VH-VL binders against b7kms5. Designs and how they scored, part 225

Target 1, 80 residues: b7kms5
Amino acid sequence: DTFETVRNTIRIESEVDESLRQLCHEERITKETWLEAAYLYLCEKPEELAQVIQLAQERLSQRKAIADYKRAKTMQERFL
Below, E stands for the ipSAE of ESMFold2; O stands for the ipSAE of OpenDDE; V2 stands for 0.75 times the mean of E and O plus 0.25 times the DockQ between their complexes.

## First folded at step 13 (VH-VL)

Design vb3 (framework fv_miptenalimab; at its last look DockQ between E and O 0.65; V2 from the best seeds 0.00; counts 0 for: pae E 16.5 > 2)
Fold by OpenDDE, look of step 14:
Structure vb3 (fold): chain C 80 residues (1-80), chain A 124 residues (1-124), chain B 107 residues (1-107)
Amino acid sequence: as target 1 above (80 residues)
Amino acid sequence: QVTLVESGGGVVQPGRSLRLSCAFSGFSLSTRGVWVGWIRQAPGKGLEWVAHIDYDDEKRYSPSLKSRFTISRDNSKNTLYLQMNSLRAEDTAVYFCARTSFYDSLGLRYMDVWGQGTTVTVSS
Amino acid sequence: DIQMTQSPSFLSASVGDRVSITCQASQGIRSYLAWYQQKPGKAPKLLIYAASTLQSGVPDRFSGSGSGTDFTLTISSLQPEDFATYYCQQLYSYPWTFGQGTKLEIK
């Protein structure tokens, strides 16, 4: 009974990553098993899942805005 | 000279539908990073966020209004819309449209330009 | 949802006074907080965003401070045109929510 795992590249906001790392260290778990467990838990909690989704959507929007700004700034700098 | 002008408000009976419009000038709705949205204010009450739409047509709604309200835009007309269905008395409010900019370092949003609002009254 | 609680709901002051309005979030919102001013029959006007950044064109007598859950809008010296209703708003997570407002009246 071994788990089949897949490798993923996950980019996490630095402050969140640090906090999560600390938590995992204290609880003697890994970020990987934390993510797995959190997802499985939320699958059984539709209201909580909805809240997490809303937050995730906002965070994605924020990342997109920042990315667009950086691109625009880079373009402007190229034409100066 | 960015301006927002709302229209389409009026008096309607409960259960009816109404579509609000917001005409933008001084900027393009197709500009990346710029969002637009609706905020309403019931008579003598505070502000309530309704919905917004980003440059990629991603839409966000107040959970309580999502089933009845639809936000959309026409970039060719530089106009934002709010389709309101199954209107209720509690939907009576001044409806503002607003441009939503962002703070570059954090990506956080803020509403820096508002229209003067259009009044919607739902009554029997 | 994140609840925003403003204090006080009503405030009486005189021209020249220093006044502060507070806003408390039900959970941490970092610096994702904006302040608006609204006068009767008019649309809200943005004063402060990112908790402490002054919007262009807004007098520097207005300032914002705070992070996390507790925020403050300060007017260093009230002018006649400053009597209005003020709102805070969190834009940290959906749905975006406003405080109930603070009406600043002339004493």
Scores: ipSAE 0.020, ipTM 0.746, lowest interface PAE 5.6, mean pLDDT 91
Fold by ESMFold2-Fast, scan of step 13:
Structure vb3 (fold): chain C 80 residues (1-80), chain A 124 residues (1-124), chain B 107 residues (1-107)
Amino acid sequence: as target 1 above (80 residues)
Amino acid sequence: QVTLVESGGGVVQPGRSLRLSCAFSGFSLSTRGVWVGWIRQAPGKGLEWVAHIDYDDEKRYSPSLKSRFTISRDNSKNTLYLQMNSLRAEDTAVYFCARTSFYDSLGLRYMDVWGQGTTVTVSS
Amino acid sequence: DIQMTQSPSFLSASVGDRVSITCQASQGIRSYLAWYQQKPGKAPKLLIYAASTLQSGVPDRFSGSGSGTDFTLTISSLQPEDFATYYCQQLYSYPWTFGQGTKLEIK
C-alpha cells in the first residue's frame, strides 16, 4: 500500500518549474508522481527515451556553458 | 588571428577507415568554454553535425555516427581528430571543423569560426 | 530528431530587393536557432544567433525573427555579396540539425 521512497533535491529551470507546477495543479497530481510516471512511461518506449536523453544531454551542456559564462564575467570584473 | 585547417581527406573504398585532422591556432583547446567539432556536407546537400568535444573532454556525437566515428584531441599539438571507421558511400562529404564559444547567458554554443574543409570521397 | 524545413529551396532576386527565407521546426525550439550564410566553395558564416541577435560584423540589412516553430531571415535590401546559400540550425536538442538550405541566386 505504501511505497518505500527516497528524498531527492532537484534544481530545474525556473520557466520549466513554473509550467510543471501549473500542470500539476490543473491535473491534481504532484511533481513526485509526475516524475515517477514520466520515467516509467519512457522506459517502455525506447525511441522516445532516446529522444529525451538527447534533449537532457543538450541541456546539461547548456548548463555547463552558462556556468562558464558566469565565471568569465566574474574574472572580467576582477581584472578590470 | 584564429584559424582552423583541416587535412586527411581523400578517396577511400567502402569499409575502410580514415582519420581527419584539424590544426588550429590563435586559441587553446584547454580554454574553459571552448568547444570544437566536425560538421559535414555531402555534394550539393546541406550541413550535418557530426560530433563535438569540449575543454573538459566531454564528447557528443550524432547518434547515427556514434558507433563508427570517434572524436579526440591532442592539446600539445593544438589538433582535433575525427577517426572514421567502416566508411560508406553516404559518408562522402566535405568535412569542416569549427569552433564554438559562448556569447550569451543562454549557454548556447554557436559555430563562430570554421575551417575551409577537407574532402572525403568513398567510392569503389 | 528535430527536422528543420526551409522555404523556399531556391529564390531568384535582384539587387535592392527585400527577401525573406523561412525555417520551420518539427517541434518547439524556443528561440534556440541560428542562421548561417555559405558562399560556393567556402565554409559557412554565422549571421544570426538566438533567432534574432545579429552577429558582430554582420550588416544591419540582415534580421531574424520568430520563436517556437516558425522563423524568418530577412534581407532588407539585397547586395551583390548576399547571393549565397542560407541555412538555419536548431540548438534545442542533440543532435543539432540544419535546414536543407535556401539558395539565393541572381535573377
Scores: ipSAE 0.678, ipTM 0.901, lowest interface PAE 1.2, mean pLDDT 91
Fold by ESMFold2, look of step 14:
Structure vb3 (fold): chain C 80 residues (1-80), chain A 124 residues (1-124), chain B 107 residues (1-107)
Amino acid sequence: as target 1 above (80 residues)
Amino acid sequence: QVTLVESGGGVVQPGRSLRLSCAFSGFSLSTRGVWVGWIRQAPGKGLEWVAHIDYDDEKRYSPSLKSRFTISRDNSKNTLYLQMNSLRAEDTAVYFCARTSFYDSLGLRYMDVWGQGTTVTVSS
Amino acid sequence: DIQMTQSPSFLSASVGDRVSITCQASQGIRSYLAWYQQKPGKAPKLLIYAASTLQSGVPDRFSGSGSGTDFTLTISSLQPEDFATYYCQQLYSYPWTFGQGTKLEIK
């Protein structure tokens, strides 16, 4: 009897992914166990969790801005 | 030509409210990827970001101000607003409105067009 | 909050000089850094965005460099109209903080 897992696809900025990959290699862990451990650790540290959530919100805003830029550039190019 | 014109500044007593306006010309507030906002500068001091709002009505505030200040817009008038409540002496400043525009593949945000500013003085 | 520290706070220089102003972020901001020029009684004017990209209409004697935490604005040959206060701003995370400013005046 093993714990149930869920397969997911996520997109990570390539620079961050490269750094995370190197860390996981050095520590002989996987990305998925790192993610699970990081979340479980932060659950016990409300102040640190709040800081991570703030950073995550900022990165989400950055991704939205990039998507908006690409959309706006496409519209402008159609009207040149 | 893009222009931003602030109005609504003045002298007001502590504890009172004031609403600033910023009228835009040469672009639409509903343009995708555009953020507009407010920056202030106390006399003899540096610049402080106050708040901004995007084309999709997402709002962000300086943490110290979000309980008292509200940013909003009226797209039909192409106008940005800043409602300032419970004003304090430390809110005395020139208030600038500014536009954030993106022009590279990373979608980086910069305050590329600024208004002339409107002065708010909180004094008894 | 990310603090932006400019150095020096005050700079005295002569027309024709090469000057540099530095800006240090309290944590990494990649290249999400802008430089502004402000003259007394006027609104700030964007000079440099993305740390090193010159804004349209800005003279090429202005340049920017750096990434991560350390950034530099350089004026290669100072002109009379360049005497102003200069600000850096990070736009990496909220709140979008400015440096305290560097006042550049004529020696």
Scores: ipSAE 0.000, ipTM 0.632, lowest interface PAE 16.5, mean pLDDT 85
ESMFold2 (binder alone), look of step 14: mean pLDDT 89; pTM 0.921

Design vb30 (framework fv_miptenalimab)
Fold by ESMFold2-Fast, scan of step 13:
Structure vb30 (fold): chain C 80 residues (1-80), chain A 124 residues (1-124), chain B 107 residues (1-107)
Amino acid sequence: as target 1 above (80 residues)
Amino acid sequence: QVTLVESGGGVVQPGRSLRLSCAFSGFSLSTRGVSVGWIRQAPGKGLEWVALIDYDDEKRYSPALKSRFTISRDNSKNTLYLQMNSLRAEDTAVYFCARTSFYDSLGLRYMDVWGQGTTVTVSS
Amino acid sequence: DIQMTQSPSFLSASVGDRVSITCQASQGIRSYLAWYQQKPGKAPKLLIYAASTLQSGVPDRFSGSGSGTDFTLTISSLQPEDFATYYCQQLYSYPWTFGQGTKLEIK
């Protein structure tokens, strides 16, 4: 065993997951190795890394907004 | 009815600081799911997003402005602020405050209510 | 940053005309696009969000379409109050960016 590894469970948007599965199948790689390679590549490209971080920040804000929407909808159905 | 009123604009010299205020009526800045922020427009030009602050105090900035501008709020006064430091001629613009809505199935934070704007002129 | 390009920058039309304004994103933004109307000396007003959803209180002569990189705002029958500048905005990634604007002028 050359590499020390950790097991992670992550939740991603289903449409993103499907697209990533297609890419991994076409290129004969795994999601794990794609994630490692993407991070390592971006660490060497500070301008691209900054753009990815900005996309990630917006996606995080959108996830929070969707959760807020779902809670508001549930409250509306219960009380209205 | 929701209203937003900006104030604090004026004429300032390059290198100085200025703080803008936006007073909100008809809703609370602490309302869950609501963000508020600043958009500016240089004379005769288009819209440029400046900064956003969420109900839980999470802040987002235009990367070009993050080092000089600070967004904050005072929930007890129901007022939003923009602290602008090291002002440059290129910061000359009308500054609008706006409210976003999180109550959408796609999580979009579209700007549904705007103030009338306050003018900042940076000149020597 | 995602660049938003509107076409045309200037558009001349007559009352009663059907007009379309386009907006192109430099990369795919799904349906995460809004349209705003701005009259001289006034704040922008939200017309359409999620590319095609009409904001409450906006006349139904306004409609939006498109997804990915190409979007269109259509006014089916121009009214005098519609002569204004129109802006698209992407909400896909920070920083949020706007198109340069399309100024709709009377012919």
Scores: ipSAE 0.399, ipTM 0.865, lowest interface PAE 2.8, mean pLDDT 90

Design vb31 (framework fv_miptenalimab)
Fold by ESMFold2-Fast, scan of step 13:
Structure vb31 (fold): chain C 80 residues (1-80), chain A 124 residues (1-124), chain B 107 residues (1-107)
Amino acid sequence: as target 1 above (80 residues)
Amino acid sequence: QVTLVESGGGVVQPGRSLRLSCAFSGFSLSTRGVSVGWIRQAPGKGLEWVAEIDYDDEKRYSPALKSRFTISRDNSKNTLYLQMNSLRAEDTAVYFCARTSFYDSLGLRYMDVWGQGTTVTVSS
Amino acid sequence: DIQMTQSPSFLSASVGDRVSITCQASQGIRSYLAWYQQKPGKAPKLLIYAASTLQSGVPDRFSGSGSGTDFTLTISSLQPEDFATYYCQQLYSYPWTFGQGTKLEIK
């Protein structure tokens, strides 16, 4: 009974995951503790938090555009 | 053949409201990956992005304009709108509508088709 | 917001000249950059997207290069119809932002 935890399932870009796995291995930490530490640190740094939110918005927009491209290409290939 | 045609511009007094329209043909805003938006240009100045709306009705605005401007669409009429409230002299510009398309698997976007623009003059 | 800075603001050149216009982003935008040409009284026309991909129908004398923060638009042999104002745009992060423009004038 140290900390109450919640299990979350998260899907992230494979390139980012590979880089994060390597960092965690080299520093001997876990993805869970890195995520917690990063969020807690950023909550104390409003300017840095704003920059991270901007990057998150950029990545979300990019992922949507990529998904849209793939769907359009699939429809084109099916009907041509 | 894709076309966009702006309308609704004119001379308007400061503090008033004006609604611009952009009639488009040759594509559907319901098409995934497609967005339509507004870009303005003050006399003798450069281009300034105003707002964009995509096929999912996701709306994005220039931070400086989001409190006064509202973007909307009517898919049944193939028309895009820009509602401009509390107009100021600095809103005097040619307002263009443009389609944003996507490129390759990286999701790169670009504005490939533009209308001719409609002129808004805010003066007393 | 990402700031886009173009150099030069004004450029004088003669038909047949090779000209280059540069564009700098205040932060890395990878290859999410487009170039537009605008003639007086007309709407902008897309020339290049993805930093270096030529739009269909645009003459091959136009080329784009660069990635990250530094980008260049080159016209290998200037033609009379090329005298116009050129704008770069980043499409990496909302809000979309344009450079201030480069006016290309006949010498």
Scores: ipSAE 0.000, ipTM 0.669, lowest interface PAE 13.2, mean pLDDT 86

Design vb32 (framework fv_miptenalimab)
Fold by ESMFold2-Fast, scan of step 13:
Structure vb32 (fold): chain C 80 residues (1-80), chain A 124 residues (1-124), chain B 107 residues (1-107)
Amino acid sequence: as target 1 above (80 residues)
Amino acid sequence: QVTLVESGGGVVQPGRSLRLSCAFSGFSLSTRGVSVGWIRQAPGKGLEWVAHIEYDDEKRYSPSLKSRFTISRDNSKNTLYLQMNSLRAEDTAVYFCARTSFYDSLGLRYMDVWGQGTTVTVSS
Amino acid sequence: DIQMTQSPSFLSASVGDRVSITCQASQGIRSYLAWYQQKPGKAPKLLIYAASTLQSGVPDRFSGSGSGTDFTLTISSLQPEDFATYYCQQLYSYPWTFGQGTKLEIK
């Protein structure tokens, strides 16, 4: 067997996970193989890879903003 | 209640540098979750996003303007800056500063407060 | 970059008319769309965010709809103060991009 694998735990948005599960069910593939295929495909397409990285950067900024909003809201409610 | 006032615009020759300022009142730039940036508009044209800075100092730029423009802030003065280098005729525009807010749990962003703008004219 | 195309670029209408402006994204942007109003010589003003959420203080004659690639801004009964240029913006991916604008003029 030439494939050595690693086990990773990742956290993604629930709606994204649900959509991905539906896609995988319809196309008869797994989330693991979809992730591998998507990354490998994008590595061969530098212009598309750059676009995906920019989307990832925006999503990271959004997550930070949400987390900080929740912390600020908790502080205001607790210590108003 | 929140007010943004831009300054520093003027007439400048090609190849020169210019620094714009945006003074904020009614909120603190050191407040978590606050993001601020610059949008420009050439005479008779539409809006173009230039750059923004997140509360944690993470900076993002329009790819076409990266390399010539630098965004920064001074939390003690509650002021946002845009350093513009190697100015070109096509940089002629009104430069607006704006605050970016987000919709609660969804992280959907939007620019809810804008300054009146400061005019930059690059003459040749 | 994501291209935002508005239609029409110019619209003539009368007070009391129902008008709609459309915005099309070159790729899916979910509901990460905002609409702005700009009057001559002034800064843009936020009208709608998250494609369909009305900003506080904006009259309820303004509404937004759509998701993915096709979006619409509707003014149910045009008022004199509504004659302005309208812009859509995607905030889904960097760089953030605006449509070219729709100028709404009196007939």
Scores: ipSAE 0.021, ipTM 0.779, lowest interface PAE 7.1, mean pLDDT 88

Design vb33 (framework fv_miptenalimab)
Fold by ESMFold2-Fast, scan of step 13:
Structure vb33 (fold): chain C 80 residues (1-80), chain A 124 residues (1-124), chain B 107 residues (1-107)
Amino acid sequence: as target 1 above (80 residues)
Amino acid sequence: QVTLVESGGGVVQPGRSLRLSCAFSGFSLSTRGVSVGWIRQAPGKGLEWVAHIYYDDEKRYSPSLKSRFTISRDNSKNTLYLQMNSLRAEDTAVYFCARTSFYDSLGLRYMDVWGQGTTVTVSS
Amino acid sequence: DIQMTQSPSFLSASVGDRVSITCQASQGIRSYLAWYQQKPGKAPKLLIYAASTLQSGVPDRFSGSGSGTDFTLTISSLQPEDFATYYCQQLYSYPWTFGQGTKLEIK
């Protein structure tokens, strides 16, 4: 009625998911509400949000580098 | 009604200290998401953010002023303070106290209520 | 620090005119921009926040637009009480910074 939600599917690292899952179970909250609360809190303090964005950019770069390495190795093994 | 009233301004010699006060009413600084701070304006110049303090006591300062200025509060008196040390001629300004509010759903912030200001003149 | 540059610094206009003031940030600030009006000897008054949201009690002739680095404040039909200095502010990153101001004067 008042409240409308959107369903999203995201892929995150297994170790991060395990840690977050345990936190949610211990604190009796859901992953969805934690994500909403974390984002809204960070928006209240944009300096902290900027630091989180930097970390996210670093993690994305690391994931791309690993994917590129694995792709190159697979090509080498198949064609060399 | 939300109000903020500054006091403590005056004429002071360079190198001295001065403490400004801001008495506020109509809200609590212990309320989550609320913050209050100081903005100054030199004669004939624009606005400059000085410092603010959040409901959780987190403090933020202008980098150029952090070594000389200290922001604090007294929750029992609903009063905000700015301790100004080692004052310089360039600190001459009207000092405004303002509350910062948030756009509830997105956390976008803005200064919605301001006091009338207190004048600080640093001269020899 | 994020630099906020307003254009023009001085603006002469007549009652009934449509006027626009622009504000440019030196880096992206999303929608963390507010506009204030200041009359001589008075405290600033909030007009617009979140780049485009009109503050309660502010006349609807005022509007804001933009996101990221380029922002505009528009007054659709200038009234006598609108002659004042206008400031933009970014609240995205510390230190919070203001534009240099735009002084709107009667022609």
Scores: ipSAE 0.007, ipTM 0.686, lowest interface PAE 10.2, mean pLDDT 88

Design vb34 (framework fv_miptenalimab)
Fold by ESMFold2-Fast, scan of step 13:
Structure vb34 (fold): chain C 80 residues (1-80), chain A 124 residues (1-124), chain B 107 residues (1-107)
Amino acid sequence: as target 1 above (80 residues)
Amino acid sequence: QVTLVESGGGVVQPGRSLRLSCAFSGFSLSTRGVSVGWIRQAPGKGLEWVAHINYDDEKRYSPSLKSRFTISRDNSKNTLYLQMNSLRAEDTAVYFCARTSFYDSLGLRYMDVWGQGTTVTVSS
Amino acid sequence: DIQMTQSPSFLSASVGDRVSITCQASQGIRSYLAWYQQKPGKAPKLLIYAASTLQSGVPDRFSGSGSGTDFTLTISSLQPEDFATYYCQQLYSYPWTFGQGTKLEIK
């Protein structure tokens, strides 16, 4: 029995992607299967899952802060 | 206390085979994220990575040595092996056994514990 | 394969000196770099991993810096026991490769 799959497109930081690509090459797995395995593993580990969620929330806040900074800088440069 | 002790080195003629052993204590090769491998150093030269074996039995080799060298383990004896075939003069070196630790998804690794080394001399 | 080049290959210094050894990777390796110290007749000893993280038990006069392709190992105040050969290693891509080594000698 084969798994039914869906195609999606995600955008992640280039350095994280490079590191994940290297890990996948060394361990002979794919990004898709690593993502599935990581999620499934963490679902069985509620304390560790909570820590990962906290990290994700912090990274999202950082991305938003960077985007806000770039927007403000662009406005300042345009109008000065 | 974690220790690794190499053995099996000696003087051997070109074209012959030799098997090195690395006896370790204080950890298990079955531990997730752990790998153990071989690094060699020719007289007066630098360090050269030879091969390693991961906790899940995945094996990685230096491309130049893959055809002649085989890494294996025996978890029941806490022992790592390096089978060296078709030995050449340029294989003369001290062979070190080292543990590699891996602890996160970014693949950060480091060789934290090394054995004392065993000397292999290939001469006619 | 990723080539690791150390500079200088030989370094002469006196006790009390601040010295730096550099290591350059032929391609980006992020922070997947370790530094080792080797004394004659002995196995290498891990000093620094992840480019800048000091291994437990290593004196804080040792420090590492850099990321990507350029890395530096610094010893602030040289002690007699620091005269040894130093190696960098990339653990980013197989095969793992070491620099050629830097021999630190007493002047």
Scores: ipSAE 0.000, ipTM 0.611, lowest interface PAE 16.2, mean pLDDT 85

Design vb35 (framework fv_miptenalimab)
Fold by ESMFold2-Fast, scan of step 13:
Structure vb35 (fold): chain C 80 residues (1-80), chain A 124 residues (1-124), chain B 107 residues (1-107)
Amino acid sequence: as target 1 above (80 residues)
Amino acid sequence: QVTLVESGGGVVQPGRSLRLSCAFSGFSLSTRGVSVGWIRQAPGKGLEWVAHIDWDDEKRYSPSLKSRFTISRDNSKNTLYLQMNSLRAEDTAVYFCARTSFYDSLGLRYMDVWGQGTTVTVSS
Amino acid sequence: DIQMTQSPSFLSASVGDRVSITCQASQGIRSYLAWYQQKPGKAPKLLIYAASTLQSGVPDRFSGSGSGTDFTLTISSLQPEDFATYYCQQLYSYPWTFGQGTKLEIK
């Protein structure tokens, strides 16, 4: 009758969140059920899953690059 | 003044290896946030991304070239390398070295400084 | 891989003309797009990054617009030094890919 659930807190990019919120509003679903459905769908499609993992790795790399850039910028401004 | 100078190109037989170098001036490959890589252009054709290396030695390759090409750096010489193995006629191109910078708020990347290129000809 | 398609592949124009080159991505790349200019025998030069941000030192007659899948590079009043090949590039997803190029020639 009911599903056991866990609570997770995640931080995502604001533009992505805005787009996802719009999609969920238009389709009358929740972010929770969208995440579950997306993962389950991809688990049955290994080639597509591999593409999503690649994108996730790139986004993680980009977040690291932003952090590195901000640190380098701070060093430059402090020591100019 | 930021400059990139490629070297090591030449004429080579199919199946052999060649190592390209890119010497940097005006910045360091060990500088946090810096990424550098290789882009090639076959005669009369467009641009093709080859490989990229981040300041922390994280490497990315074009899937079609990953098995034959290796990117590396030497921090003491501020030099980037591209080791090209099992060369084929279709590898004939001008190879450019380029620095990639980041746009901070969105993690956007762009290639802001390029070398003049070194020519590799794979011919029997 | 994300395919980048430019239109037109060849463009003939006169000095003073307003010209536009389009670039279409096979999937959404947000604003992770750069435009480059390449003159014969030279390395590419960055013109625009983040789809619409003009690189320092590039004349303000160049502008970029678009997001997602459709992008445009515009030269508001073509000058003699602008005859070159133009490339778009997506830097959203590896492998990074370029459009096939648009060769801008004098009419």
Scores: ipSAE 0.000, ipTM 0.630, lowest interface PAE 15.8, mean pLDDT 85

Design vb36 (framework fv_miptenalimab)
Fold by ESMFold2-Fast, scan of step 13:
Structure vb36 (fold): chain C 80 residues (1-80), chain A 124 residues (1-124), chain B 107 residues (1-107)
Amino acid sequence: as target 1 above (80 residues)
Amino acid sequence: QVTLVESGGGVVQPGRSLRLSCAFSGFSLSTRGVSVGWIRQAPGKGLEWVAHIDFDDEKRYSPSLKSRFTISRDNSKNTLYLQMNSLRAEDTAVYFCARTSFYDSLGLRYMDVWGQGTTVTVSS
Amino acid sequence: DIQMTQSPSFLSASVGDRVSITCQASQGIRSYLAWYQQKPGKAPKLLIYAASTLQSGVPDRFSGSGSGTDFTLTISSLQPEDFATYYCQQLYSYPWTFGQGTKLEIK
């Protein structure tokens, strides 16, 4: 059957993407359906969901630190 | 434990080339925010920064050495290299490899881990 | 290039003394300064980074202060193992540069 869907663009690390691509290929599913299933499954498991959120917060913090570092480095090297 | 081990030093004639290696253990050269590089010290003299390579593969050199020295890395071997060409007597020094970490979002950097150094002697 | 000048170049002191080494940058470097200790035949060891932050494992008798162009490394009560050469480094602008070093000798 046809579901009403929305299109979102997400950026993930290349190593994570490759691992997920292999899983989807081996299991004959799509990234879209894997993401939907993973979220729905975790919503039924609040303690596990909390752990996933913690990991996501840590990864976000790391990405922000790297972006800030690269910005500062560019200012030092190009503007001074 | 993080360790850095230099190799490839020796006695070489002026005008020749030499390649130094630095083997890393306990961390990945692809670790974000981390740079690795070379610092040298002539006998009885102070420290001189030579070059570094950042986690994003951006390379920076001492202006006086840029035309003769090339920094590179091989992440699969966890090894840093310094290719030294057209060597001169003034290049005689102990060459240290070092890891540079950053402290905060402003990019405050510091060299927290150093190797023991490898000696390069340029003599006739 | 940013020039880093240390003072003094040589310092004789006794165990228990309070000693200070200064480092001056030829232009403002904010707090992008590190201090290293080097013993004969050994690699440098990081003592302080971000001008005043003590590296893990370094004794609390070491302290750093300053920002901009003037920086100080202080050892509050000199111990036998502290006799070494000390270097400051700016990591603000390329090329990265070190001071000429301060050699601390036991009196």
Scores: ipSAE 0.000, ipTM 0.609, lowest interface PAE 21.3, mean pLDDT 86

